# VH-VL binders against q9usg8r228to453: the designs that were tried, part 45

Target 1, 226 residues: q9usg8r228to453
Amino acid sequence: IPESAEWMNHLLEKVWPLINPEMFSSVADQIEDVMQASIPSFVENVRVASLDQGSHPVRVVSIRSLPSGEASESFSEKQASEAEHKDEPEQQRKQFYNFELCLAYHAKPVEDATSTSARASNLHLRIVFYPGIKGTVGFPLPIWVEIKGFVARIRFRCELMPEVPFLKNVTFSLMGLPELNVSAVPVAEGGVNIFGLPLISKFVNDAISAAANEYVSPKSMTIDLS
Below, E stands for the ipSAE of ESMFold2; O stands for the ipSAE of OpenDDE; V2 stands for 0.75 times the mean of E and O plus 0.25 times the DockQ between their complexes.

## First folded at step 23 (VH-VL; framework fv_cixutumumab)

Design n1 (at its last read DockQ between E and O 0.51; V2 from the best seeds 0.66)
Fold by OpenDDE, fold request of step 25:
Structure n1 (fold): chain C 226 residues (1-226), chain A 123 residues (1-123), chain B 108 residues (1-108)
Amino acid sequence: as target 1 above (226 residues)
Amino acid sequence: EVQLVQSGAEVKKPGSSVKVSCKASGGTFSDYWISWVRQAPGQGLEWMGGISPDSGTAYYAQKFQGRVTITADKSTSTAYMELSSLRSEDTAVYYCARESYDFWTGTDYMDVWGKGTTVTVSS
Amino acid sequence: SSELTQDPAVSVALGQTVRITCQGDSLKWYYATWYQQKPGQAPILVIYGKNNRPSGIPDRFSGSSSGNTASLTITGAQAEDEADYYCNSWDSEGDHYVFGGGTKLTVL
């Protein structure tokens, strides 16, 4: 529905910079956890200092309605329902709305790569590496990770309720691993580039992918909005 | 048992239109989507389009856009597919299929099929 | 538009295992749905999702996926399994369902 996507994107352009980055703290924590679990032996610790969405929004590429109601029940449930002729009154059935979103993000080209403000306009992670062998803490190495782009397909199941905000909960699942492209840039001038930027980029990419994998179908996450 | 009963075979002239019906029996109609799939002789399956009877929203394959019209009547639990400007290449068996979605498996599927309607386009 | 490709024909000896593979970009994101079609009959759903079977489908049928591929495996092929098999997936780029070209399975 191209027209609906344009409307949504226009809204996103206005709302995106208003979003409090703290809303992404949980995501940042998850990424941090995965990173910490997969750090190489020469790294003592890694932390995600911040995840910031910047001012450049994600884009809705497509939205698709999916079957709801009885048609969205599991095969086994449908079979059971058909077998039991359970005319449960329509009034007692939970109402669900299912849809799929395709989201894409492309970072805005930064003319001045040295400009922190310009970089901050894009979705980014600030990561701190602590080099060292277990038990030794080295000097912190701050890294700027720019999200160059991603594409994600997400299916949603919304449980509807008659009370505001009309959503009891939302369950989402990723359709496959998102395509992701990240770039790491050192923040500190003169820091011992112990880690090749490509290696760091790969590490971060792999970590985010691993984190995302926890939500790939048939896995899902439910957010209670009640 | 849920069944999709399709209308009978059609023989049409080139340039004419054909309207095939698909009536659901033995179950709920409104919640399920209906897809239309055709199969030319000796060829594979080709998706044409579908409809959400509840919303009345139809969606089409680009190949058939402007030439196919899919409608549904909830009161009679019947879906329709009308194909206009018929050509010899439109000779095929046309199937209606019930489309379902399972969020937990992340899949949509067609679990109930009609027996098909043979449409022959000949001069 | 994204296409799904299948081998046009495969053979399997009775009681042996055969794998029918479907390949396409849409399969990177979506699970393939598999249909069995016998001559003169409508298609029948045999596998959906990661590895889900409808009621009535024998457990010798299984599904798998990797990368941009999906596979239908028949472990212990029976004579009645001789049929055409089609993979299907949604294509989000074209907003349409796509079928593979079909694979004719012969049981020897």
Scores: ipSAE 0.799, ipTM 0.905, lowest interface PAE 0.6, mean pLDDT 91
Fold by ESMFold2, fold request of step 25:
Structure n1 (fold): chain C 226 residues (1-226), chain A 123 residues (1-123), chain B 108 residues (1-108)
Amino acid sequence: as target 1 above (226 residues)
Amino acid sequence: EVQLVQSGAEVKKPGSSVKVSCKASGGTFSDYWISWVRQAPGQGLEWMGGISPDSGTAYYAQKFQGRVTITADKSTSTAYMELSSLRSEDTAVYYCARESYDFWTGTDYMDVWGKGTTVTVSS
Amino acid sequence: SSELTQDPAVSVALGQTVRITCQGDSLKWYYATWYQQKPGQAPILVIYGKNNRPSGIPDRFSGSSSGNTASLTITGAQAEDEADYYCNSWDSEGDHYVFGGGTKLTVL
């Protein structure tokens, strides 16, 4: 691990278990929306009942700065600016800082794989399927989905401002589709047989990947912090 | 017009060092990273390393770690690459190139190149 | 961590379409950048990102990517397109940048 990342990972070990899982509600809703758009007609509904980070944190693999300022203007803007001999004081231009963050996650082996409380230490989703005709009430079929691992690379474009916390906007993009490995386990004693679990795991994996794809470069999302 | 002007050709003996300069004109020198890329006769392009002049942080390809030193002088808008312990296989054209980044296309690229400096290592 | 692989040579008849490919693990994460180099000259940027052309590059040049493969396509190849073509990619886990071995394009 790069030396600059070790202190961040130590901080994450302390902070990760303290995060309120409801802070992930937006992510859970996006995954739910994709799943609902993809369910077959003999399933009435599907929802993400919870997304819980557990106690085993994500790890920062690396953080790298990227060119900023004039070097980060569009190609057309740079050629036009250089031709005009633009004379702007460096201090008076809008300030952007660009960097890349590489994250990895590994679920830890659980000594008692049948125990729900032991599995809760890893990043997981609780998903409920409702078999039946769309528009009617189906019987809930809860499925536990553990995130076995993922690798993601994210680029951030931070617009700076002079007032605390010094960030006006943060824009991010995923670099490529994240690598993702999920595993489904039924929660009830009458759970899905061994053949059903691989299909559910693939369905969830595809749904998470499709949700993530909406943020793969050149697509992006901007968060206003001002 | 943005230009990168490199120092002239050099002939060196094995075991010595060479230092190539790359002077930038146009644009804001400190904002752009400078990469060094070499090309042996009849061979492809090989990235050696680069520098962020603003931070002074240099970064190197693993192949060249311990042999290459890259520096920048903001007051003269000039980057330098020094390669030590020269061998005959270090005979090549050495280019400098200006690095840029476009968040909205998600791409790193080298938009301005020097004309190259020929370094010949012979006994 | 990764290397980029290109075919060493490709030929195209004048006015025909040609694709130059570049393959490597870094390309599943990062778009390739393409450079043209003529004998005795420095490389010139022709495609950056998935399919962006710098000002002054003809619209017959285009780029594409799928999986860990990137392609440079020249539709309606001209005699002046005869050159060496290099792909290049960011490599966050390794040397920051990596170049392919290059492809010599011959226009017949």
Scores: ipSAE 0.646, ipTM 0.841, lowest interface PAE 1.5, mean pLDDT 84
ESMFold2, look of step 23: ipSAE 0.631; ipTM 0.828
ESMFold2 (binder alone), look of step 23: mean pLDDT 89; pTM 0.925
OpenDDE, look of step 23: ipSAE 0.674; ipTM 0.856
ESMFold2, fold request of step 25: ipSAE 0.623, 0.616; ipTM 0.826, 0.824
ESMFold2 (binder alone), fold request of step 25: mean pLDDT 89, 89, 89; pTM 0.924, 0.922, 0.920
OpenDDE, fold request of step 25: ipSAE 0.776, 0.777; ipTM 0.903, 0.901
ESMFold2, last read: ipSAE 0.487, 0.633, 0.602; ipTM 0.771, 0.834, 0.821
ESMFold2 (binder alone), last read: mean pLDDT 89, 89, 89; pTM 0.921, 0.925, 0.924
OpenDDE, last read: ipSAE 0.775, 0.767, 0.781; ipTM 0.902, 0.900, 0.906

Design n2 (at its last look DockQ between E and O 0.63; V2 from the best seeds 0.00; counts 0 for: pae E 2.7 > 2)
Fold by OpenDDE, look of step 23:
Structure n2 (fold): chain C 226 residues (1-226), chain A 123 residues (1-123), chain B 108 residues (1-108)
Amino acid sequence: as target 1 above (226 residues)
Amino acid sequence: EVQLVQSGAEVKKPGSSVKVSCKASGGKFSDYWISWVRQAPGQGLEWMGGISPSSGTAYYAQKFQGRVTITADKSTSTAYMELSSLRSEDTAVYYCARESYDFWTGTDYMDVWGKGTTVTVSS
Amino acid sequence: SSELTQDPAVSVALGQTVRITCQGDSLKWYYATWYQQKPGQAPILVIYGKNNRPSGIPDRFSGSSSGNTASLTITGAQAEDEADYYCNSWDSEGDHYVFGGGTKLTVL
């Protein structure tokens, strides 16, 4: 198992910085929606300006193959299929590959926290707060949110097809809420720490957790790769 | 109906080895995993390890690593558990169980169990 | 810790409700699987997932979870429910299945 994770991690190190941050736009949007739904009374609006993965990759901690194959995943369907499909040619059955990944991210220590380039090497979220009471909008307050670390367990169900790329659909689901550690830093020079950094960090953490909750088992998301 | 039929009771001397078989009838043997669980007299259930017959990959509890070998023969739909260097503490009922995973519920379960094989280790 | 903890014994009056609880770190991530075992018999799967019952398991059996705990509830205990109950889950840290110590349920 360690060996299998090792080659994946090497691949991730090479591919991670090549990933277009726009790929995470949907995640950013979901986080924004949750934030907007839970903004404090003294905040008029909140926006996610960007979500960027940086150059420091997530790591695969472990990989686990799960029982999979031609049979249905559900208990009831498996029982039914065993009774009905004993004689069906293997070629007509949908094939699935199931596995579980444990992913971990730890931000690389940054020597100079004031360096935007150094901070950008890590996974980060840029958010903008618009302070004000309902109907009054103050000046925007940009906040840099650094993801210090997370651990996630994700199950995958891959529907296989005989044609390239051999994957028709991929469904994933989170096994519980990921462990998350975030840190918020104001970007604007002289910006009034209107929000205690701990409060902002908590707000962001809660928002990300709430967003993640939409994918926690038994909930799932399917991506069509065909 | 899917059944797991295990080999008969064994009486062994300390230091010897025992090999227990588990034959599956019904269903597709390769679609499921086989786990081995033992239970000492008056004690709880203890997972020993399992195997994916389709891939041939076995995985073991750390406690038994190096002493237990789990194998499977797809042609006969039979799984095997061999335990070496037997001790008196290895006296137990050994169960094989069919292991499945439900992606939608996110859970592993053992839905079919053998009747168990009693292994007695005595001088 | 990869350990699952159960109370060794609980009692319930006939027709009453009893809850058997399992606690462990692995339950933060995974649903518990519950097994019933009667003397001299192999374990039987009774609950898996959030609250799923295999065919043949009475509807008086239900499962729940909260935090690092999982519970098996029997609503309207019957005499035949007297048995040992084991919780089980995968431990991703140890890459192994873990059983609880088992709970002996006595129906009075």
Scores: ipSAE 0.632, ipTM 0.848, lowest interface PAE 1.0, mean pLDDT 89
Fold by ESMFold2, look of step 23:
Structure n2 (fold): chain C 226 residues (1-226), chain A 123 residues (1-123), chain B 108 residues (1-108)
Amino acid sequence: as target 1 above (226 residues)
Amino acid sequence: EVQLVQSGAEVKKPGSSVKVSCKASGGKFSDYWISWVRQAPGQGLEWMGGISPSSGTAYYAQKFQGRVTITADKSTSTAYMELSSLRSEDTAVYYCARESYDFWTGTDYMDVWGKGTTVTVSS
Amino acid sequence: SSELTQDPAVSVALGQTVRITCQGDSLKWYYATWYQQKPGQAPILVIYGKNNRPSGIPDRFSGSSSGNTASLTITGAQAEDEADYYCNSWDSEGDHYVFGGGTKLTVL
């Protein structure tokens, strides 16, 4: 791992536990929506009660620059930009900076595999299944779900501006579907058959993957920071 | 319209060095990334490395690390590739190409190519 | 391995459809880029991304991808399509671009 990535990882080690978990609420809602679309008739509902990053941080495996400025425009953008600025100075064209990050996560082993308190240091989510007839009230069945690991490759396109904060738009896409390993963890007195835990783990894994797929290139998301 | 013009053919002795030039015309040179790709006679394409002229940062294929030096001169809009310790197996056509990135298609690609520079290492 | 594998040769009758394939682990993360090279000439970009053509490339050229495999399809092959075709992708493990070995297309 390059020394520059290690410096970023030392910073993440300090910052990660301080992030407000509510920043992930939109991600939790997307996962919940996917799950709700997929539940079978013997389950009334499913909810993502929380998504919490814990204290064990994600790691930056690599960062690399990509061609930026004029060399990063699409063929259609190049044609449109040439037509629009044919008689104008080149300095009026938009300025972009592009780069790629590879992120990896690996949960740390815990000394008490059944304690949710001990597992809280790892990235996790709490889901609640409501077994019962769909359309009626089911009884709640809380499940602790741990993200054992993931690998994601993300590309960023940053539109620059001359005014503070010098960053107008950030667009990102996932490069390929992330590798993802998820497991449901037994709840001490939550009453889940050990047979059901692998099925729940697969269901959650598939739901997270389907949510992530909405951002796999060429699909993207843009955040306006101006 | 971007064009890449390469230096002429070279004949070299084993153990010597060669420096191939690639002059860009059109567009803003500082925004171009330049890649170098070689092709031995009857063989396929092989990427060697590239450079970002704006940062001056060069990057190299692992196979060529230590033998290749890639540089750029913004004032002349010219990139250079120097290959040292030449061997007979370095006989090839050496291409420069503009390396581009299209975020919306998620692809790195080489959209403008020079005509190639033939380097022959003999004797 | 991080290599990209192509069949070394493929033939197609004039006016028929041909598919050239490219396989490799890097293609799970990155789309293949396709280049055409005629004898004595520099390569020309023909397909990038899933199925994008640069300006000037005929619409008979198309691309597709699934899993670790990418394909270049030429519908209604013409004599001028006779060339070598290379796939290319970034390989993050080796930190470099890799080319396939190339496929020689013969138009009968």
Scores: ipSAE 0.487, ipTM 0.771, lowest interface PAE 2.7, mean pLDDT 83
ESMFold2 (binder alone), look of step 23: mean pLDDT 89; pTM 0.924

Design n3 (at its last look DockQ between E and O 0.80; V2 from the best seeds 0.00; counts 0 for: pae E 2.01 > 2, grease 19.2 > 18.9)
Fold by ESMFold2, look of step 23:
Structure n3 (fold): chain C 226 residues (1-226), chain A 123 residues (1-123), chain B 108 residues (1-108)
Amino acid sequence: as target 1 above (226 residues)
Amino acid sequence: EVQLVQSGAEVKKPGSSVKVSCKASGYKFSDYWISWVRQAPGQGLEWMGGIIPDSGTAYYAQKFQGRVTITADKSTSTAYMELSSLRSEDTAVYYCARESYDFWTGTDYMDVWGKGTTVTVSS
Amino acid sequence: SSELTQDPAVSVALGQTVRITCQGDSLKWYYASWYQQKPGQAPILVIYGKNNRPSGIPDRFSGSSSGNTASLTITGAQAEDEADYYCNSWDSEGDHYVFGGGTKLTVL
């Protein structure tokens, strides 16, 4: 881990548990939508009941600057655009700051693997499957899904402005699909499970990857902070 | 017209150093990065390092760390690459290239290249 | 490994289609850019991103990517396409750039 990122990681250790899990509700909804679009025919429905970050934070692996020139242009258009903006005063032009962030996560070992309280300290999803015959309401089957680890690379394009808070727009994109490792555990004590745990883990991993794919470059998301 | 104009060919002895210049024109120098890429005779392209002209921050390939020094002069829009402790295997054409980043394609690329500077190291 | 691997040489008959490949771990994360170099000349950019052509590059040049592999495809190869082709990527290990070893394309 670079020394310049160590202070950020120490700050994350303090801040991470304080984040309201409801800030992740849109992510949970998107994962749920993908799961519902791809459920097997022997499953009536699936829900993501919660997404909780726990108390063990992600780690910043690296931060890398990127060129700040104007974007969204072809080679020829970049040449024309540069000539077009040659005499424009700097304070009147839009200014961008671009950087790449590499994040890694690993779950901490849980000595008491059956304890829900101990597992809650790691990043996790609570998922409810409704296995059942078509046209009937199936019984709920709650599944605990722990994110064992991931690696993600994210690029940010920050549009700056001279007035507080100094950020007008933040756009981000994922560089490639995140590497993911998930593990599923039934919540119910010794209940009948018509799914294999490796099958559930693969289904969840694929659903998270498909949701993430909607943000993989050249796709992006913009947050307006003005 | 965006151009990178490099200094002329050099003949050097082993153990000496060489400093190659790369003058940029036709664009805002501080908005783009400059990379240095070399190509030995009959060999492929090898990235050496680069510089962020706005901050003066240089970055180097591991192979060249400690032997190469890359600098930029914003007042003349010129980047420099100095390679020290020259050996015969440093005989190559040395290119400078402007680095671009396009957020919307998610791509880093070198869109403008200098014509190259031939450095020959012989005793 | 941040190395990018290319076949050292490929041949294509005039008017036929050829694919040049580039493989490496960085390509799981980043799209490749492709450069054409003719003898005694500086490289020129022919493809950037997954499949973007700079202005002035013929539409017979296209790119694709899947997994840790990027490909440059030339459909209807012309004699003027005979050159060395290099892939290049942002380095997943943080050293900025890495080039492939290059592929010599011969048009028969």
Scores: ipSAE 0.562, ipTM 0.796, lowest interface PAE 2.0, mean pLDDT 83
Fold by OpenDDE, look of step 23:
Structure n3 (fold): chain C 226 residues (1-226), chain A 123 residues (1-123), chain B 108 residues (1-108)
Amino acid sequence: as target 1 above (226 residues)
Amino acid sequence: EVQLVQSGAEVKKPGSSVKVSCKASGYKFSDYWISWVRQAPGQGLEWMGGIIPDSGTAYYAQKFQGRVTITADKSTSTAYMELSSLRSEDTAVYYCARESYDFWTGTDYMDVWGKGTTVTVSS
Amino acid sequence: SSELTQDPAVSVALGQTVRITCQGDSLKWYYASWYQQKPGQAPILVIYGKNNRPSGIPDRFSGSSSGNTASLTITGAQAEDEADYYCNSWDSEGDHYVFGGGTKLTVL
């Protein structure tokens, strides 16, 4: 790991458990929406009860600076921009900072899989299935989904401004679909797992991947920080 | 017009060094990066390294680390590539190219190329 | 793997369609850029991103990607399209750009 990423990882180790899980509520909602759109016929509904990051942080594997030139969808626009703005004072030009992060997550091995507290140290989803099978309607089936690991590459475009917080907006885009490994376990004692655990894991994996696909290049998301 | 103008052909002895220049014009030099790519006779393109003109930070292919030095002079909008301990295998055409990045298309590319500098290493 | 693999040579009849493919692990993450090089000339960017053409590049050139592959397609090959074609991509593992070995296209 480059030295530049080392200090980031140390910082993440300290701040990660302090992050309010509510910060990921939008991600949870998106996953839920995708799941609901793709539920099997024998399932009435599915909800994401919670997404919790735990105490074990993601790790920055690498960071790469990118050129700060104007980004456009067309080559012609770039050429035109270069000709038009080359003589403009820097203070009048929009300033951007672009960079790429490679992130990796690997769950810590849990010695006691039955320990909720031990499992909660890792990134996890709590999902509730509502079966549509005759006789089971109204009995929710809670599922614990553990994120065993993922690798993602994300590019960022930051629009800079002279006023605090010095960032006007941030745009990010995924470089390809993240590699994802998830496992699902039933929470209910003695509950009949209507779904094989592999099937549930696949369902969740597919849902997360589908949600992530909405942000894969050339798609992107912009957050206004002003 | 955006262009990269490279220095002229060089003939060098084994063990010597060569320094090739690449002068940029028609755009803001600091907004783009410069890469160096070489091509031996009858061979493919080989990336050697690049530079961030604004910071002066260079990055190199592992094959050339310790033997190549890439620099940039913002005042003259010129990038330089110096290759030391020359060997006969270093005989090639050396290109400088402008690195562009398009966030919306999610890719980086080399959109402007110099015409190349022929470096011949012979005893 | 930090390598991009191309077929060393392909041929196409005049007016026909040809596809040049590039394969490598880096292409799982990044779009490729494609360069045309004619004898004695510098490379020219012909395709970048998903399917973007620089100004001056004919619309018969197109790009596509799937899995760990990228492809350059020439629909309606012309005699002037005879050249060497190189794919390029960033490799995040090695922090370097990598070129394919190049494909010599012959127009028959």
Scores: ipSAE 0.596, ipTM 0.838, lowest interface PAE 1.0, mean pLDDT 89
ESMFold2 (binder alone), look of step 23: mean pLDDT 91; pTM 0.937

